VHH binders against FH protein interacting protein FIP2 (FIP2). Designs and how they scored, part 5

Target 1, 298 residues: FH protein interacting protein FIP2 (FIP2), of Arabidopsis thaliana (Mouse-ear cress) (q9se95)
Amino acid sequence: METSSNLSSMVRLNIGGKKFCTTIDTLTIREPDSMLAAMFSGRHAMCQESKKGYVFIDRDGKHFRHILNWLRDGVIPSLSDPDCSELLREADYYQLLGLKDGIKDSRKEVGEVEAELTRIDIIKCIQTERVRFRGVNLSGIDLSKLDLSLVDFSYACLRNVFFSRTNLQCAKFRNADAEGSIFHNAILRECEFTSANLRGALLAGTNLQSANLQDACLVGCSFCGADLRTAHLQNADLTNANLEGANLEGANLKGAKLSNANFKGANLQRAYLRHVNLREAHMEGANLGGANMTGAIR

## First folded at step 26 (VHH)

Design x2 (from w5 with D31Y A35H D58V L104S E105Y)
Fold by OpenDDE, last read:
Structure x2 (fold): chain B 298 residues (1-298), chain A 121 residues (1-121)
Amino acid sequence: as target 1 above (298 residues)
Amino acid sequence: EVQLVESGGGLVQPGGSLTLSCAASGFTFSYYALHWYRQAPGKKRELVARITSGGRTVYMDSVKGRFTISRDNAKNSVYLQMNSLRAEDTAVYYCATPVFTEGSYSWFDYWGQGTLVTVSS
């Protein structure tokens, strides 16, 4: 009789083509404030769909087993630095705060420079009229879901900082080192990223309208579904960047490096694509209506 | 539900002063930035002033020194004090705020209905 009640709690997940089976308890108990908990806590219609089949999540399923193991047993996996970074991105996406903390703690043991300030310290600072984090080392800190608009992070070390769902409107990141930072679904309108290092940063779903990214290192960045309307991307390095489905209407990409950049389904209407090399760029389904392509190599 | 309600608009002579108010509800007011926008007839909406949750302010260049944005967290209200008003300041003024929604894990901009400010002799 106990076996029938366990079947009713089974959840089938399809994560980017990888199929997983778990239980509602696994998804809802350890990280109750996570996306997964929200999806399967019975408050949303998705619980009913789970009874009929696989719930699809359009994410990379490569590390999802680690997520499930964490949720089940609280186990932090031992991973290489690249894999750890990937897992952190996924953990951030699903808002698994415990997992994020666990991974960070495991890295601290490997000699990473600790942030000078804690999240609590930052929150306290934001409440003051004069907040400048210029040149401050905030590496690895979690600043997710905060209002950090107008904050100056210029010249700061922001490696592997979590800015997910953060309001950073008009914030300054001039010459900041934000390699590997996660900005997923953040508001970045009118931000100053001039000459910033954003290598490998996750900027998917962000609002970057009128942001200044001139001379920024954007190698390997993800801009999937990002709003980059009227953004300044002059001479930016977008090598291996993913801009799938991004809105780049009116954006200035003059002189940008676009080797292996993915613009699949991107909106580039009225964009300035002067003096760019598009030979190695993936432009399938991109809308180039009214774009200025003077001097562009196709 | 997030609600923003502007008030204080009206007719004022050039060089005059006016204070706009925006009453907010449906979210934790003290956690979020507040913005004033304006839209003149036949023109695009433009940002006039913003104030962060911590009280930091930024202004459009044309209103610097004349306009002051402030907030009262106890009253869930944001204000725009407008001095030395000019004909070019004639517009519908809107209060706005970006608010995080946990359910969608995203930020959304919410807007008021606007209040008309007319500067004329």
Scores: ipSAE 0.016, ipTM 0.310, lowest interface PAE 6.9, mean pLDDT 86
Fold by OpenDDE, look of step 26:
Structure x2 (fold): chain B 298 residues (1-298), chain A 121 residues (1-121)
Amino acid sequence: as target 1 above (298 residues)
Amino acid sequence: EVQLVESGGGLVQPGGSLTLSCAASGFTFSYYALHWYRQAPGKKRELVARITSGGRTVYMDSVKGRFTISRDNAKNSVYLQMNSLRAEDTAVYYCATPVFTEGSYSWFDYWGQGTLVTVSS
């Protein structure tokens, strides 16, 4: 008799193409004010017709298993910082307040220093004539779609900051720690990233024309489709970086570390590749016309 | 559609003054930076002045102390006050702005047609 009651409470979910099975109790008990609880508590007529099929939610299903596990056991998963950020976004979408708080608390325990300013604070600051965020901790905040041109972020802690679609033209990031930051489709023309830590940063689709990235840590960065024309990359560490389809025309890569760097389909016309080691670089389809390769190891 | 229309150019004597104007439309003006560029005959286009959405300004070295960039958000306009004009300031001056286009999920630079400034005795 107990087995039949459990079947009647089963819920089938399709999250962005990933299929999950759970129970009504799992979705409604731990987070009663969540979107999922609202959907399946019977408050909305939608629950009765979906008994025979998958309920589709158009979201990324990558971390949905963690959401279900939270709802079942109340356990916060141990994830990388980027994955935690992704999970937090999903938690926010589903209005899982307990999970959100848990993730935030877990980050505090790992010594993640809270940002000193909020997005709103930044917006207020940039409306003033003199804006400097030198040495400020802004870790984890969302600065997407803002005009932050000419702002000085030098020596700042910018770990896991969202700069997507932000105008950062002529901004300064000297010695900044921007590990894991997302710059997707941002304007970064003429930015100064000298000696900055950009490990694991997402720079795909960015305009980095004439940017200064000298001595920067660019390990594991994605530059897919980025515009790096005439950029300064002297002695930068591009180990494991993805530069597929990037435009590096006239860029200076003298002394750069290029171990396992991906230059597939990249434009390296007239680039300065002096004293670089290309033995482990993926150069398939790269255009090297007119490149200066004096001292390069092939 | 984003549009920028420059005006105010003309012939001026050395030491004279001009004020250029640029009228903008087709985007939320107060959210975006505005730039003045110039291109002299036979030379490359160069940045003259920038003003951010928040009113921060930057100038090229050769115009510092002589030129002033300003904006009026209520009029969707940017201005370039040019004082103590020199022969070397002769150029076509362009207004520009980087604008985010939601439909393409990308930033683009938009330019006006330019206005000619001639400094001659």
Scores: ipSAE 0.030, ipTM 0.520, lowest interface PAE 3.7, mean pLDDT 87
Fold by ESMFold2, fold request of step 27:
Structure x2 (fold): chain B 298 residues (1-298), chain A 121 residues (1-121)
Amino acid sequence: as target 1 above (298 residues)
Amino acid sequence: EVQLVESGGGLVQPGGSLTLSCAASGFTFSYYALHWYRQAPGKKRELVARITSGGRTVYMDSVKGRFTISRDNAKNSVYLQMNSLRAEDTAVYYCATPVFTEGSYSWFDYWGQGTLVTVSS
């Protein structure tokens, strides 16, 4: 890293169809621990050669201008509560911790329902092996990048919690309310979500192998690119869920509600699809080799 | 490069004891749960014991009270103390961990090469 080697070069981004132009320095300097910094640090080494095409990120680009302005100038936008919540979800996805803090500070003028415990309290409990948080309200806290494997969150209120990059293997969420929670790239292998409310949760890139999602509300969830091999999804409500490109090999979807669910390009090899209504789902490009479709409506 | 190296396997008589160890490298050990699995000939690989980064443990039913998993974060090592060994415990024992890999922004399962435990006389 000579002084001349730190020259900023242009980057063309396609964020969910919205195109942006910025610099490597913008993407890497203010938030060096972010996903964007990680993605583009090695790319700088090729700045002498023309980049071919846009770097695509499968996210909603609606608020990405605010992310760029934060990275450029440290500016926190003044947004309405719905827009602010959406920006916060994107800031979490990109692991922009400074932006997340700034957004939380900007919301202090109007009080929100506060969690019973802070992130630091959770860390202390984990270190002391006190790992049951049954029935507690942890809504809105940041639990990203922690090892919460085997933790019991059954019956907890976990609305809009940040679980990004968190190890939750074998954690329990029975009857938990995790509406709007963010699990980007979390490990959820063998998790227990029986009867949990995950409405609108973001589970893109998660490892959900053998997770139990039986009877869960998964309305409006994103599972883009998630690994759901051998997951238990019996009678789950997947209305409006996005499973594009998900791996559902061997998953049990018996009786699941699939209204407007997006399975485009999904791997459903050997999946159990008894008694589902596939007419309501988007199946273009899905791999159904060996799937058990007895009693399915198409 | 994530590496897990098991050791401590061998031949032991029924009722005997062994301590397995797993030395880990290539990741921040203290952040991750560690697992012991075993696979007897002709059988499916099965989870034996799990320990979280915070020290919480889970055991399969047949080994509860006989096996103890522990970790030493300073030495990047996880251990399985196996007491009151039975012929049914004969298997290759594997150390495993799911690790978040920032290069791919995803979780991967990493496995050791295994160490053989034989309980016979």
Scores: ipSAE 0.000, ipTM 0.328, lowest interface PAE 12.9, mean pLDDT 81
Fold by OpenDDE, last read:
Structure x2 (fold): chain B 298 residues (1-298), chain A 121 residues (1-121)
Amino acid sequence: as target 1 above (298 residues)
Amino acid sequence: EVQLVESGGGLVQPGGSLTLSCAASGFTFSYYALHWYRQAPGKKRELVARITSGGRTVYMDSVKGRFTISRDNAKNSVYLQMNSLRAEDTAVYYCATPVFTEGSYSWFDYWGQGTLVTVSS
């Protein structure tokens, strides 16, 4: 009798091509406010692959085993700093708050620079008319889903900060260090990121319309599906950046470094691609209609 | 469902004053920023003023010192006080807000239907 009940609760997941089997209980009990819990608690329609009964999630499956293990037994894995950062990004995507906190706590034990302010402190600050976090160390804090429009983060240390689903319209990040930060699905319209370090940042699904990213370090960033219409990307370093499916209509990429940048399926209509080297860029399916390619190396 | 309803538009003489209101419903009002846009005939829509959830304000240059955006969270309303009105301020004014939708895990912009302001002698 116990075996039949277990089969009925089995869930098959396909995470970016990696297949996993788990149970509804695993996905819904430990982190009830997570995306996974929402998907499998009956609150949302499940996207099922028609033929094999797998639920497909278009994310990197590399660290998903750690996510499942966390959900099962609450164990935080011991990982290298880069892998830990990757796991944090996934944890943020799935809204696994407990896992995020656990990872952060484990990092604190290894002597990472503590943020000067907590999420609560920031929430209190944003209730005031004059909010400036210039030069403040906010590394590793969770600012997800907050309205931080017009906030000045210039020169701040924002390493591994969670900005997922945050409204940051017209916020300033001039010369900020936001390496490894997560901006997934954030509103970043008209933001100033001039000379900012965004190395390895997750900017997938963001709205960056008319944002200023001039001279920014965007090495290894993900802009998958991002809206970058009329963005300023002059002399930005987009080496190894993923811009698959991004909308770059009218964007200015003059002098940008595009070595091994992925523009598959991107919209680059009327973009300014002056004096760029596209030899190592992946341009399959990109729309370059009306783009200014003066001085470009193909 | 998110709804924004503008009111207060009308005909005013140059140098006059007018207050626009926008009543909001269908979302947690206090969590989100609010914007006023305007669109003059034959021109593009432009941002006039914005106010954050925390009360921070920004204005387009041409209205600085003349217009004031404010919000009343208890009434789920945003206002635009317009003083020293000019002919060039003639436009349809729109209230807008970005709102996060949990189901879609995405931010969306919502707009009102607009209210007409005409500045004429």
Scores: ipSAE 0.014, ipTM 0.275, lowest interface PAE 8.4, mean pLDDT 85

Design x3 (from w5 with D31Y A35H D58V)
Fold by OpenDDE, fold request of step 27:
Structure x3 (fold): chain B 298 residues (1-298), chain A 121 residues (1-121)
Amino acid sequence: as target 1 above (298 residues)
Amino acid sequence: EVQLVESGGGLVQPGGSLTLSCAASGFTFSYYALHWYRQAPGKKRELVARITSGGRTVYMDSVKGRFTISRDNAKNSVYLQMNSLRAEDTAVYYCATPVFTEGLESWFDYWGQGTLVTVSS
């Protein structure tokens, strides 16, 4: 009789092709405000369908074991810096605030320069008429879901900052260091990213319409499903960038570095692809209708 | 439900002044930016003015020095003071706000129905 009750609480997950088994309690108790808790707390009808099969989540399953272990025992894993950054991205996606904080705290012990301001300090600042964070170190802080429109972050250190679901319309990031920062589903319309370092940043699902990314380092960035219509990407480094399904209609990519860039299913209609090298770019299913390809190497 | 209701539009002579109001409901007003847009006949909708949650403002170049956007959080209202009105300012003016929807984990733009401003001699 005890075995039947344990089976009823079992959850099967498919995370990007990796299969996991866990329990409802594991997913709902430690982080009750997380996405996972919301999915499996029984408040939503999704719990009944999960009894018949795997619940699929379209995310990288590489670090999901660490997420589950965190939820089970509250232990922060010891990971390399790159892996830690990846785990932070996943933690942010699942809205695991405790895990995020734990990872950040563990990094502070490794000599990361402490942010000059806390989230609370930033919130207080943005309630004022004049807000400038020019040249400020805000590395590792959580600025998710805030209204930071028109804020000047130029020359700021923004490494591993969480900007997920943040309104950053017309914000300035000129020469900012935002390596590893997370902008997932943020509003970035008309932002100034000229010469910014966005290496490894997560920009999936963002609205970057008419944003200026000229001369920016975008190496290894994810732009999956991003809106980059009429964006300025002249001479940007998009090496190893993922632009799968991105909308680049009318975007200017003149002179951009596109080695191993992924444009699968991207819309490049009327884009300016002058003087680019596309030999190593993945262009399967890309729409190039009306694109200016003068001087492009194919 | 998020609602925006504009008011204050009407007929005004060139050089005149109008104040538009937008009453907001259905969201935490003080957390979000507010925008004024306008659409003239036969033209595309254009941004006129923005005000952030903290009160920072941006204006379209053609209205700088003439228009002032402001907000009253206690009244859940945003205003557009329009001075020195010109014929080219004739348009339907819309109040808008981007609001984050937790259930959808995304920002959405909400719009009012608009209020007509006619500048004519």
Scores: ipSAE 0.249, ipTM 0.689, lowest interface PAE 2.2, mean pLDDT 88
Fold by ESMFold2, fold request of step 27:
Structure x3 (fold): chain B 298 residues (1-298), chain A 121 residues (1-121)
Amino acid sequence: as target 1 above (298 residues)
Amino acid sequence: EVQLVESGGGLVQPGGSLTLSCAASGFTFSYYALHWYRQAPGKKRELVARITSGGRTVYMDSVKGRFTISRDNAKNSVYLQMNSLRAEDTAVYYCATPVFTEGLESWFDYWGQGTLVTVSS
């Protein structure tokens, strides 16, 4: 039983400025379908990257040690939110399915309800003429990379669902509970989120053009770099939401609650900001050209 | 390279019929929903019909009962049968699909070049 052949190739990683050292075997064996395995699986690619010094990955390195420890030893870290949600975001980015499952298992004792259907059940449902998801509990399920356009999730319980890279164009989430769900790089164009609970949801990089978020709870959501052009956000609660760099051109924010919302560098050209309190928001570098601010507090 | 090529457009009398087709290549056709959109002069592009990978269909209200979308996965083709055509159906018709591109970690909307349908007396 010899392990020496598993540790013969060292790799240096720079993850958003934080430096790590590991082995090719660590990066490729436990999660062979991961992005990291794909990057380092070839002999010539592996050798070339080592010769070039550090392999740079433009991601937050804050939690990368947890990823490496899981790849090394299968350790599932015990983290509280927001650190757990941040790690889950990175695990999703690197396509680390085993780590994602392990984190979900760790959270089962914290009062999360079990999903009523599996991912395979959903795939079978969308391949038939009988699709019924209104009011269904799908909390914690992985629905990433599926075509779920026009699906009706109204009144569903969707807490901590993985919607990463999912096509949800024109899907309905009216009155759904999607607290903590992960939508990064999802297509949400023209979705109906009227009165939905999206507290703490991760919507960075999403396409939300013309989505209806009227009356939605968006407290603590991340919309960093999201496309919200012509979105309907009337009376939405954006308390503590992060909209840094988001494109809100033509969006309707009438009556929205903006307490501590971050609009730094956001595009608010031609946005409707009637009856909002802008003094509560962080607006550094925001573009307000042509915005309607009638009755706004500034 | 994802390609969508529409055909079947032309001049039709009111009350007439046309069948549009869209030949697709460059992706696994059976995995994705296909859409027909139209754009009349001076108007925004609007969804006409959608067919899912499983064959479920959705239509805009003004075309229900007159238009039928279908797909043939063996021929990588989607069709729009248009019956009882009206002057307001005059538009350029586009085949479209969002396709997930793994190398870019994103869905991209792919569009054909369009085929013109003119309904005139």
Scores: ipSAE 0.005, ipTM 0.391, lowest interface PAE 10.6, mean pLDDT 82
Fold by OpenDDE, look of step 26:
Structure x3 (fold): chain B 298 residues (1-298), chain A 121 residues (1-121)
Amino acid sequence: as target 1 above (298 residues)
Amino acid sequence: EVQLVESGGGLVQPGGSLTLSCAASGFTFSYYALHWYRQAPGKKRELVARITSGGRTVYMDSVKGRFTISRDNAKNSVYLQMNSLRAEDTAVYYCATPVFTEGLESWFDYWGQGTLVTVSS
């Protein structure tokens, strides 16, 4: 009788092509406010029909085993810094707050530079008329879902900061170091990222309309499904960047580095692609209607 | 449901003053920025003023020193005080706010229906 109850609680997951098997309890008990808990707690009708098949999540499954192990045993894995950063991104996506905190704590033990301010400190600051975080170290803090519009983060250290679902409209990031930061689904319209380091940042689903990214390091960034209409990307380094399905209508990419950049299914209508090298760029399904390609190498 | 309702528009002489109001409902008012836009006949909609949740303000250049945006969180309202009005200020004025929708886990822009301001001698 116990075996039949366990089978009824079994969940099959397909994470980006990697298959996993777990239980409803594993997904719902340790992190009850997580995305996974929401998906499988019965709150959403999706759980009953999926009993006979794999639930697909379109994310990288590389570190999903660590997520499951966390949910099962509460164990934080020992990972390299790059892998830890990747896991943090996944943890943020699934809204696993306990896992995020655990990873952060483990990094503190390794001598990582602590942020000068806490989330609570930031919240207090933004209630004032004059908020400037210029040159401040905010590395690793969670600023998700906050209204930080018009805030100046120029020259700040923002490594591995969580900006997911944050309103950052017209915020300034000039010469900021935001390597590995997560901006997933953030509002970044008209932001200034001039000469900023955004290496490896997650910018998928963001609204970057009319943002200034001139001379920014965007190496390895994800812009999947991002709105980059009329954005300024002059001389930006987009090496290994993923712009799949991004809207770049009217964007200025003059002189941008596009080695191994992925533009599959991207909208590049009326984009300025002057003096760019597209030889190593993936352009399958990209719409280049009306694009200015003067001096471009194909 | 998020709702924005503008009021206070009307006919005013050049050099006159008007105060626009926008009443908001359906979201946590104090957490979100508020914007005033305007659209003149035959022109594109343009941003007039912004106020953040914390009270920081930004104005378009043509209204600086003449217009003041403010908010009252207790009344869930945003205001636009317009002084020294000019003919070129004639437009439909809209209240707007970006609001995070938890169920959809995304930000959305919400707009009022607008209020007409006519500046004429």
Scores: ipSAE 0.321, ipTM 0.733, lowest interface PAE 1.6, mean pLDDT 89
Fold by ESMFold2, fold request of step 27:
Structure x3 (fold): chain B 298 residues (1-298), chain A 121 residues (1-121)
Amino acid sequence: as target 1 above (298 residues)
Amino acid sequence: EVQLVESGGGLVQPGGSLTLSCAASGFTFSYYALHWYRQAPGKKRELVARITSGGRTVYMDSVKGRFTISRDNAKNSVYLQMNSLRAEDTAVYYCATPVFTEGLESWFDYWGQGTLVTVSS
């Protein structure tokens, strides 16, 4: 006899070939505005099940266990910067705002100075001719999905800002402090980052083609799979940066600090590597065809 | 779907003037920067002018002072006023914009079909 009450319906999920079992309550309660909640709150989402009752979602399942644990227990995983970037991409896809905020909060420094302007203030400014944000403090705000091309953020404090899916083409960040900011899926073509602080920023998969990062602090940045073709990285500090799979073709890294930088699988064809120390970098599988390594330490 | 339709091209004498327009649809026009590019025969496509959502402009050096880009958000249109035209300005002119495409979860550059400007004596 089944005397159990209040049991949630079980759901079988196939996320890109990885299989999971959970409950409707798990998928719907903690994040009621998520894509997963929308899919499983109505009967129509269940009619596309496979022959074994699996609901298929064509996404990478690598980090889906972290999503389920967040939905179950509110746990924020401790992940490396590349894995954190991948999880944030999946959280954005499923519209898991609570998880995104939790990851953002876990990366913030306690006691950060409050931002001077809100997201609504920025939107009002860019819809008029008031677009100058030099020297302002915008730390911690969400600037995702905006067209901020050609905006001047020089000397601004932009710590832990969400720039996800933002068009920043030709924007200026000269001497800006963008420590810990998140640029997933952003366009940064031809940006001016001269002398900017980008310590710990998440730039995986971004388009940084022809960006000027001369003299920038890029310590601990994630550039996994980023497009840095013809970027200017002269004298930049790339200590502990992750450039795995990045495209640096024709990039100028003259005098850059590469201590413990990860270039595994990176494309460095025709890059300028003059006066750099390659001995301290991880170069497995990197393509150095035509690179200028005059004066490099190997 | 995003559409950009250029018009206003044609034949003009050196020193003459011409106004190109581009009607846009399928996206929230006021949120995005608009660009004019040109491609002369046998040359690479090059940026002529950009105008941001807030009206800030950038021009290539050879057209500064002669060309003016403007936008009318109420009409979803961007314009290129071309004065003091030279033979070197002969090209197909394209209206373009980078738009975030939600169905593909990425930014795409959208292009019009182009309008020919011929500057000849």
Scores: ipSAE 0.005, ipTM 0.360, lowest interface PAE 11.3, mean pLDDT 82

